# Designs tried in a protein design chat: VH-VL binders against Large ribosomal subunit protein uL10m (mRpL10). Part 209

Target 1, 224 residues: Large ribosomal subunit protein uL10m (mRpL10), of Drosophila melanogaster (Fruit fly) (q9vpl3)
Amino acid sequence: RGKINIQRPKAPHYERARVVAVTQPKYPELPKAKSCFKTRAERTQQQQENPYNEIIAREVRNWLDHSRLVAFFHLSSITADDIFRVRVQLHKQNLHLKSYGSKIIEQAVKNTRYEAIVPLFHSNHCIVFSPDPEKTAALLRIVRRVPQMVLLGGIVEETMLSRNQLVAYAQMPGLHAVQAQLVQTLSQAPGHLIQQLQAHQNSFVQVLDVHAKNQMNEETPKST
Short names: E, the ipSAE of ESMFold2; O, the ipSAE of OpenDDE; V2, 0.75 times the mean of E and O plus 0.25 times the DockQ between their complexes.

## First folded at step 13 (VH-VL)

Design gm10 (from gf4 with light chain D28K; framework fv_anetumab; at its last look DockQ between E and O 0.23; V2 from the best seeds 0.00; counts 0 for: placed apart)
Fold by ESMFold2, look of step 13:
Structure gm10 (fold): chain C 224 residues (1-224), chain A 119 residues (1-119), chain B 111 residues (1-111)
Amino acid sequence: as target 1 above (224 residues)
Amino acid sequence: QVELVQSGAEVKKPGESLKISCKGSGYSFTEYWIGWVRQAPGKGLEWMGIIDPSDSYTRYSPSFQGQVTISADKSISTAYLQWSSLKASDTAMYYCARQWDYSFPLDYWGQGTLVTVSS
Amino acid sequence: DIALTQPASVSGSPGQSITISCTGTSSKIGSFYYVSWYQQHPGKAPKLMIYDNSKRPSGVSNRFSGSKSGNTASLTISGLQAEDEADYYCSSYDSSSTWVVFGGGTKLTVL
């Protein structure tokens, strides 16, 4: 339930890298005992320098960069057996159910266009990733029978969609045909490619807006 | 456009069976669930359960589990609510409504079917 | 089971704003995440007025607005009119038990 701004990339030359942590062997687990007298700043700095967190954050970035479908869920209490069955069912459809800590998500999307999604992860959650946006209908049919997973919204083809827009997207009958027409356009003429891509992007957004209007109210309240 | 049309009012005696219907039109019937809602005279709304018409997946509220049967015939875009043995306490208005899943609203409603069960 | 508590009745004069509350007793995650509001005139089917806490379907007057804060959802009707006299129900679902819950309903009287 956060506001989303997909068009908010951070500085193009800013990069946080933990290359040294990736190339080093994993150290054994430290002893449980910790100093009780460490300051708050020291604890925060030690947490920020944990190379394991950066490795996991890079995994999340990789999923985001290589997934054309991403769906966000609030996760209520669910048995281990139930969530395992859901994960297996999703996996059969090339849908990958993941959970990450909120700090990992913050680190993963920092200075990216997806930074606005961070508030969605302040409570218990899960994410479904897939390279296959045509699997959106399959995803929704599976998870709508899993009421412990409350759909919040998603990202399709790098566009942030509300949960109602995601449902409308899954119901479009010509989705494969539209994608096939786009591929044919890309193959025809390099010199006109930018204009044709822009036209398809605008048409895609317009179709989703029409479906949203026809299915649900569009929020445009007048000031009193 | 989207329309849910229910069968007409019924007057029955205790112990009789009954099957009421809800026909959907103006949308892809198998893409949405049909939910059933009961309203006893002068009382509030009670969600009874749902059906996914595509494969007849059903779920019932605990208050109605074992009391009614929800079914659908997707070939004629129709959902059903049925009792094998009516009780006087089944006297109520019964609505069908369209729903994507549990967390989504009941966005379109049928006109209701009044069921009266009395000796 | 979760419960949604509404006042039994509210009243207001034409032109006033009124607010109907809906309070969930849920301690379960996801049970009170999305709230819907329905209007029902006597002898008529309910009509969806607000969904997803604050969104308004096409054809619903902008005098109707919804909000949610913590455990309490609110339906606000501004510029009260005689036609607004009806019963109003809130709704949400119980994610642990897989069923939908309605509030007890609120009778709005326009004086």
Scores: ipSAE 0.606, ipTM 0.812, lowest interface PAE 1.8, mean pLDDT 78
Fold by OpenDDE, look of step 13:
Structure gm10 (fold): chain C 224 residues (1-224), chain A 119 residues (1-119), chain B 111 residues (1-111)
Amino acid sequence: as target 1 above (224 residues)
Amino acid sequence: QVELVQSGAEVKKPGESLKISCKGSGYSFTEYWIGWVRQAPGKGLEWMGIIDPSDSYTRYSPSFQGQVTISADKSISTAYLQWSSLKASDTAMYYCARQWDYSFPLDYWGQGTLVTVSS
Amino acid sequence: DIALTQPASVSGSPGQSITISCTGTSSKIGSFYYVSWYQQHPGKAPKLMIYDNSKRPSGVSNRFSGSKSGNTASLTISGLQAEDEADYYCSSYDSSSTWVVFGGGTKLTVL
């Protein structure tokens, strides 16, 4: 009785092979998840107007409209813990760190005065909002210590600023301080003018007085 | 005018300690950071690290981590770079430069300090 | 390790325009990276010539211009002069690695 070679079973008789071939269950091909084969480009194009995106876009607009300070950052790979720490630090200063998708930002700012910010959002980004432009210095102080955050620019008092301009702005004395200085300068101006006007008069009077004294001294006969 | 003035050239032996200085003037010293850059003879520029003089916050390039110490004295507007034990491979020109943060350029440079380490 | 690649040398005649390229490896010099260019004469400290890809510091000649496209930054020197002979370095901050990177430098020779 020939050893049944279990490793290479003899091909079944052709009739059996036919029956086996016909009776083999045709398993439906697992639907290839179309989503797995979509190119990044196709995935980006098919993002139909998600009602959710509209809601978020409105939120973004609301933040933009109510913020006097907006700063844009590129955000590299950062740990959740680190970003949380940054958020807390910013929050203590009434600075609000938000992150939105580029498409959402585009939708949010479409046909608005903020449309110019769209080119800044090519990759991972975050935005800091504040109702107080005086917090610019505080913001920059905090974010400078976050190496994963790169300042791209900002909006201060409805004016778009480059990153360098934003830094310069932060280094300027506050508007109130400048105003106060201006008021002080203006308040001192009349006094200075008066002093200058009086100085000439006083000088003239002094010269006259000296002249008068000299004349008096010349008229006093040396009573021998 | 913004100016960074570095200490003079140093000639040292291997194993010796060294501290070189960079003094800033013409700007608020605590508003900007100071970066250090190494340039070996005939080689390119290498960023070593950076310090915030306001509170002495420091960060190093991985290549220089533990190899050097960057410090600052804000009272005299001076940043320092120091070695505990010099090696022959430390022979290079060292520059300090002003930098607002990591992503901003090195806008003003010191004149450089040449460090020569030879047996 | 992120590296900035520059040509080792470029040359030009007086009055010509030359361009030095700086290419980031791994496409990391993306749209969010700011590239700076430094000029270094022999025995002198580097000088900032271009920052934020295309901005020129005060006091730098308008003959120097910078641009960035994709992962390649370019320094263009127009109207080449003998004084332009120097080493040029590009630099960028890598926010992923969290350190500043320099290119290998380009020696510019004015013929």
Scores: ipSAE 0.859, ipTM 0.936, lowest interface PAE 0.6, mean pLDDT 88
ESMFold2 (binder alone), look of step 13: mean pLDDT 90; pTM 0.930

Design gm11 (from gf4 with light chain S26K; framework fv_anetumab; at its last look DockQ between E and O 0.01; V2 from the best seeds 0.00; counts 0 for: pae E 11.5 > 2, placed apart)
Fold by OpenDDE, look of step 13:
Structure gm11 (fold): chain C 224 residues (1-224), chain A 119 residues (1-119), chain B 111 residues (1-111)
Amino acid sequence: as target 1 above (224 residues)
Amino acid sequence: QVELVQSGAEVKKPGESLKISCKGSGYSFTEYWIGWVRQAPGKGLEWMGIIDPSDSYTRYSPSFQGQVTISADKSISTAYLQWSSLKASDTAMYYCARQWDYSFPLDYWGQGTLVTVSS
Amino acid sequence: DIALTQPASVSGSPGQSITISCTGTKSDIGSFYYVSWYQQHPGKAPKLMIYDNSKRPSGVSNRFSGSKSGNTASLTISGLQAEDEADYYCSSYDSSSTWVVFGGGTKLTVL
């Protein structure tokens, strides 16, 4: 009785082999997730109007509409820990760091006054929002220490500023400070004017007084 | 007017220590950073590092990390570049320049300090 | 290595327009948002001529202009003058590497 070689089983009889071949379950080839082979570019192009994108776009619009300070940054490779630290620092100053896709931004600002910002979003980016334009200096102080963040520009009081203009703005005395100075200057103006107007009069009176005194001294007869 | 004035030329021997200075004037010294740039004879410009004088925050190019020390004294509006032990290869012109941050240009430059290291 | 590539030399005659290119490596695309140009005369400190790709500092001649397209920045000098003979360096901040990079420099000769 020949030792059944379990390692190399004899090929089944032709008829059995045919039956086995026909009865073998044809497992459908798992659809190769077409998504795994699509290039980033292809994935970005086929993104059908996702209702989700509309919601996010509305959020972006809401932020833009309610912010008096908006700053745009390029964001290079940064660790989650680092970005978290930055976020915390900004949050302490009531500055809100957000990141959105370029398409979402485009959708959000389409047909709005903010449409001009679209060219800034060609790469990874983040946006900082604030209701307080006086926080510009604080914002810049924080982000300067983040080498992965590059300032691109911003919006202050509904005005789009270049990065240089934003820096210049941050260096200016606050609007309130300027206003206060203006008020102070204006409040002092009447006093100065009065002083200048009176200065000539006072000088004239002094000259007259001196003249009068001199005349009185000349009229006092030397009582011999 | 914004001006950066650097210390005079230095002639040193290998192994000696050196500290050169860059004094800023005409602007708020603590509002801008100071970058250092090396230029070897007949060679191009090399960014060495940068300092925020407000709190002495510093960053170095990898090529210069550990090779030099950048410091600042904001009380006298002066930035420094120093070596603990000079090498012949340190022979170069060194420039300080004002820079608002990493991504902003070097808008004002010092006149340069020539450092010559020879046996 | 992140590098900005410049031609070693360019030449032109007085009155001509010349262009100096500065090209980043493909990997640098997106890392170099802002390019600056510096002029350096022999024995002098560099001077900023162009910043943020195309902006000119106060006091710089309008003969100098800058542009950037893709990974290539260009410095154009119109109406070339003898005084323009100098070395020119492009520079940019690489946010990925987190340091400032200079090009190798271009020697401009006015013939």
Scores: ipSAE 0.852, ipTM 0.931, lowest interface PAE 0.6, mean pLDDT 88
Fold by ESMFold2, look of step 13:
Structure gm11 (fold): chain C 224 residues (1-224), chain A 119 residues (1-119), chain B 111 residues (1-111)
Amino acid sequence: as target 1 above (224 residues)
Amino acid sequence: QVELVQSGAEVKKPGESLKISCKGSGYSFTEYWIGWVRQAPGKGLEWMGIIDPSDSYTRYSPSFQGQVTISADKSISTAYLQWSSLKASDTAMYYCARQWDYSFPLDYWGQGTLVTVSS
Amino acid sequence: DIALTQPASVSGSPGQSITISCTGTKSDIGSFYYVSWYQQHPGKAPKLMIYDNSKRPSGVSNRFSGSKSGNTASLTISGLQAEDEADYYCSSYDSSSTWVVFGGGTKLTVL
């Protein structure tokens, strides 16, 4: 079962294991660094956290550098089977669903033009990568059937797009011709884009907070 | 190579139940969805609904919600369209067709199943 | 509510170019972005002729072309032949509704 079927994977357990490993990797086998003046716990903790974060952050940076389409989503509670099915449907379109911790994202984009995306990852999230920006419409069609995934915005051809801009991009006729025009420079500060995305994110968080408070109000103490 | 083969014509009376079938071959049945399309005699095409055979996810046109049941048995690569109680107005040709999902074209069509509901 | 409108009939002579229109309800985000076209001869199942507004499946004649501008899609048949006489349907979906919609159909008559 260690053999992977390239065209027709008949062992979905390995596919699920591969996906899960990307979301929560743990690599405790890294070397222990020794220092005369640091405690053993400090050195072990520092080394383990640094190697895990660094390895995964490099993978995230590689995805960002090699993807012409990147889309960011808020992810609400979803079962492992449901998210796996979504991941398979996306993969059919050369769309790669990933999830990383906010600390890993921050490290991955540190000192890059993408630092502005970090605030999007304060809540539960996922990211879709693809080398094919023409697949934006297919991405949005698939995700529309998944209410647990809420589009926050994206990057197309190294240009940051708001949620509404990404939806409009996907809807335009002659997608190839429109994509070529997006090579042009957009004169918008990264802070302006992040502020618009943060406004949408804050609105969504506020709705979730109201829902949580409503659920707490349904609890009633027993009365005599 | 891709084929959708539907069950034979049916003649029924109002109030009877019916299940018609659509068997897919020449492709990976669970990687595509199956849509159902109605065409009354001399009338146009009406999309009824769709199923993903891999997990039985279904979506219906509002015009057909609660009036038919779409199902699939992926072990035999077959989708079904069912009525619990036929009406004379159900007289039509019924096609199954393959779609990637509801937002993609119906690229391969079955030959159709004629359902006639009369006295 | 959501509808695709086609002319009931269109006619042309052999060798002529004809166009069949398909007009949808406008929405805030551009409903009916991906339009497909189907040809149906009497007694036969429909056949996909155009998808994604303008793309042809393998085996479909290059005499068939599609386009979309705003909320109107068009199927153009150049070099009209007797075998093109059939019913033609446009189809699309609305991202917000998850419905598939067919137009009412257009009967093409080759004179």
Scores: ipSAE 0.008, ipTM 0.449, lowest interface PAE 11.5, mean pLDDT 75
ESMFold2 (binder alone), look of step 13: mean pLDDT 90; pTM 0.930

Design gm12 (from gf4 with light chain D94N S96G; framework fv_anetumab; at its last look DockQ between E and O 0.30; V2 from the best seeds 0.63)
Fold by ESMFold2, look of step 13:
Structure gm12 (fold): chain C 224 residues (1-224), chain A 119 residues (1-119), chain B 111 residues (1-111)
Amino acid sequence: as target 1 above (224 residues)
Amino acid sequence: QVELVQSGAEVKKPGESLKISCKGSGYSFTEYWIGWVRQAPGKGLEWMGIIDPSDSYTRYSPSFQGQVTISADKSISTAYLQWSSLKASDTAMYYCARQWDYSFPLDYWGQGTLVTVSS
Amino acid sequence: DIALTQPASVSGSPGQSITISCTGTSSDIGSFYYVSWYQQHPGKAPKLMIYDNSKRPSGVSNRFSGSKSGNTASLTISGLQAEDEADYYCSSYNSGSTWVVFGGGTKLTVL
């Protein structure tokens, strides 16, 4: 019912009255209105920044929740073309290269077991996410040829791993490979069943022992 | 268990060619790089370059680019360092060492190959 | 031209602690994110003593410790013993570079 755009006009009559009544005391309601507008604008801008940060933090939280492999890297100066090539190579392997501010990461991991990762994002960085922990080896072979990316560590199956532990994990058969070996054993003829189950059990125990050891010990060096 | 075994000492004259070797065992040879390190008599260590044996990806220190050739034969788990024409200044001890990537340590070293070049 | 500077020599008496420094010649050793230290006895291959700035490989005595602060990495040997007499090299890789750098080496003499 009437779509007249009311702009915020200046108060020329108040300005003229002030000039005319030089010695006359005044009670400027307009300054209070301007202060309220700035306060409201500040609140609106603050709310806009909060919703934007929260949206990005939710994105990070979703990546963390749906990724069984997360790897953290220090990132030195790199051209846009080079980082794009790396992102494309990783994407073809279902590996997703992302970068977020440390404040966003801090907000995303608040009240989670991953709050300890926040210090990794104080410097220039990038993160690789994937739902496929089997892709750890592919990730490391791609990134090791990117001199600007230095591996810091990662998270595999909700367990934090040092960079040396992540490399060791990449050299082991995944649970998928162990599960495939188990299916083969169960589908074979009855002969030699006990021996085959023991062999697969040992492989599966080795993978579980690595995971359990990582949970008991926060970090252990492996190179000599 | 991880071991790098290098070829024996060499005595050569300037202008001769030479190829020295480094054989890895006790690990999957193609999963790690092999780096080469030079040490002139009485001097410090100098990183020369690396090779990824899986596909022969190579990189050289600027000081050694064009001076040597690094190669590998993954079928026999062996990396090589080669000169087409030796100089007296190539007299040094040459080590191979295993390395995951540029930022990881040289964790296992060969015993070294002494190359002596004298006229 | 990125270089790592070490003192030419360091000496100490048995039982003392000594520290060997490794300083980047660029304005920021922070470009050398991970520093490793190698021990070399005469006629022998180098041996990794410290990696990732402060970690010890299995089999390396806890008398050896490493640290990195600003543009300087340090190797500290406590409880100095005669067998510690050797050359020590720091090494690192600038994350924007395509090659590894060694320090010039430090000769440790046990008096």
Scores: ipSAE 0.632, ipTM 0.831, lowest interface PAE 1.6, mean pLDDT 77
Fold by OpenDDE, look of step 13:
Structure gm12 (fold): chain C 224 residues (1-224), chain A 119 residues (1-119), chain B 111 residues (1-111)
Amino acid sequence: as target 1 above (224 residues)
Amino acid sequence: QVELVQSGAEVKKPGESLKISCKGSGYSFTEYWIGWVRQAPGKGLEWMGIIDPSDSYTRYSPSFQGQVTISADKSISTAYLQWSSLKASDTAMYYCARQWDYSFPLDYWGQGTLVTVSS
Amino acid sequence: DIALTQPASVSGSPGQSITISCTGTSSDIGSFYYVSWYQQHPGKAPKLMIYDNSKRPSGVSNRFSGSKSGNTASLTISGLQAEDEADYYCSSYNSGSTWVVFGGGTKLTVL
């Protein structure tokens, strides 16, 4: 019984080889995950045609239109837990933290007054919305303690502000406070005018009194 | 005008404790943070850490974590940098600087405090 | 460690324009979003010259300008003067690591 050469098995008989060749299961080529080879262009095109993106874009527009305070942030690598904590903290102040894709933002602001914000969204970003511009200081106080959030700028009362301008705005007394100060200043103006007018009159009267006293003293004959 | 004034030069021995100060004026002290920067002789700038004087929130660079303590007294608009035990390697110029937050520049600087640690 | 890389030295003649580069090595785009530039004369405290990549503080000469493209920031000094001889440092915030980073500094010599 010849030693079965396990290293070089004898080729099967021609007929058997044919049967084996025909009966070999043709395994379908594993679909090349098309997702791994999508060109940047294809990825961009697919995102534009998604009806869902339009809905989200509309939502973004609604937020922009109804917010008196909008702040834009770059968002670095942050944990979900950390974001959640920040969101809760902001929510307590009626500040709403949202994150959208850059394409969605672009779509949302296209042909609007907000189109100028598009260049701010080069990477991961988040937006904070508020109906109250007086919350700017509160917002900045919170986000300063979040290292992963980098302030880029904002919109306050329909005015686009740089990050520095936003900080400056937050440091200003509230509009009402300024108005109150203005009113107070204006209310004091007449008083000051009156005081100044009275001061001159009083001075004049004093001079006249002194003159009168001097005249009286001159008319009093030294009864020596 | 915004100004940061630091305490004078210090000469110490290894093992000694030291606390240097930085007093801010010309602005609301609690609205801005104070950063500390080290510069060894002939070397570059090294950010050490930062403090929010409003509530003494502090962050340190990893290189300085546990090596120094940053503190502030908002009542006198002063920030501090302190060592519990100085080393010869602590010989450097130390600057305080105003910074609104981490991502904002150091816009105003103190004049620096030279610390010399020698045996 | 995220580092900002600067040339060790640059030189120029009076009246020339020189550029100092600052390159960030971090893969995190957020870490180098804003770059600042500081000037330091010998024995003096650093002075902020450029912030937010291209903005100039009040009192800083318009000869100083900043730009940023990708991971490289540039400080340009036009009309070089003798007084410009100093060390220049770039700086940025590392949001991933939560600390401020300085470049190694560039010594500018006016010939």
Scores: ipSAE 0.842, ipTM 0.924, lowest interface PAE 0.6, mean pLDDT 87
ESMFold2 (binder alone), look of step 13: mean pLDDT 89; pTM 0.923

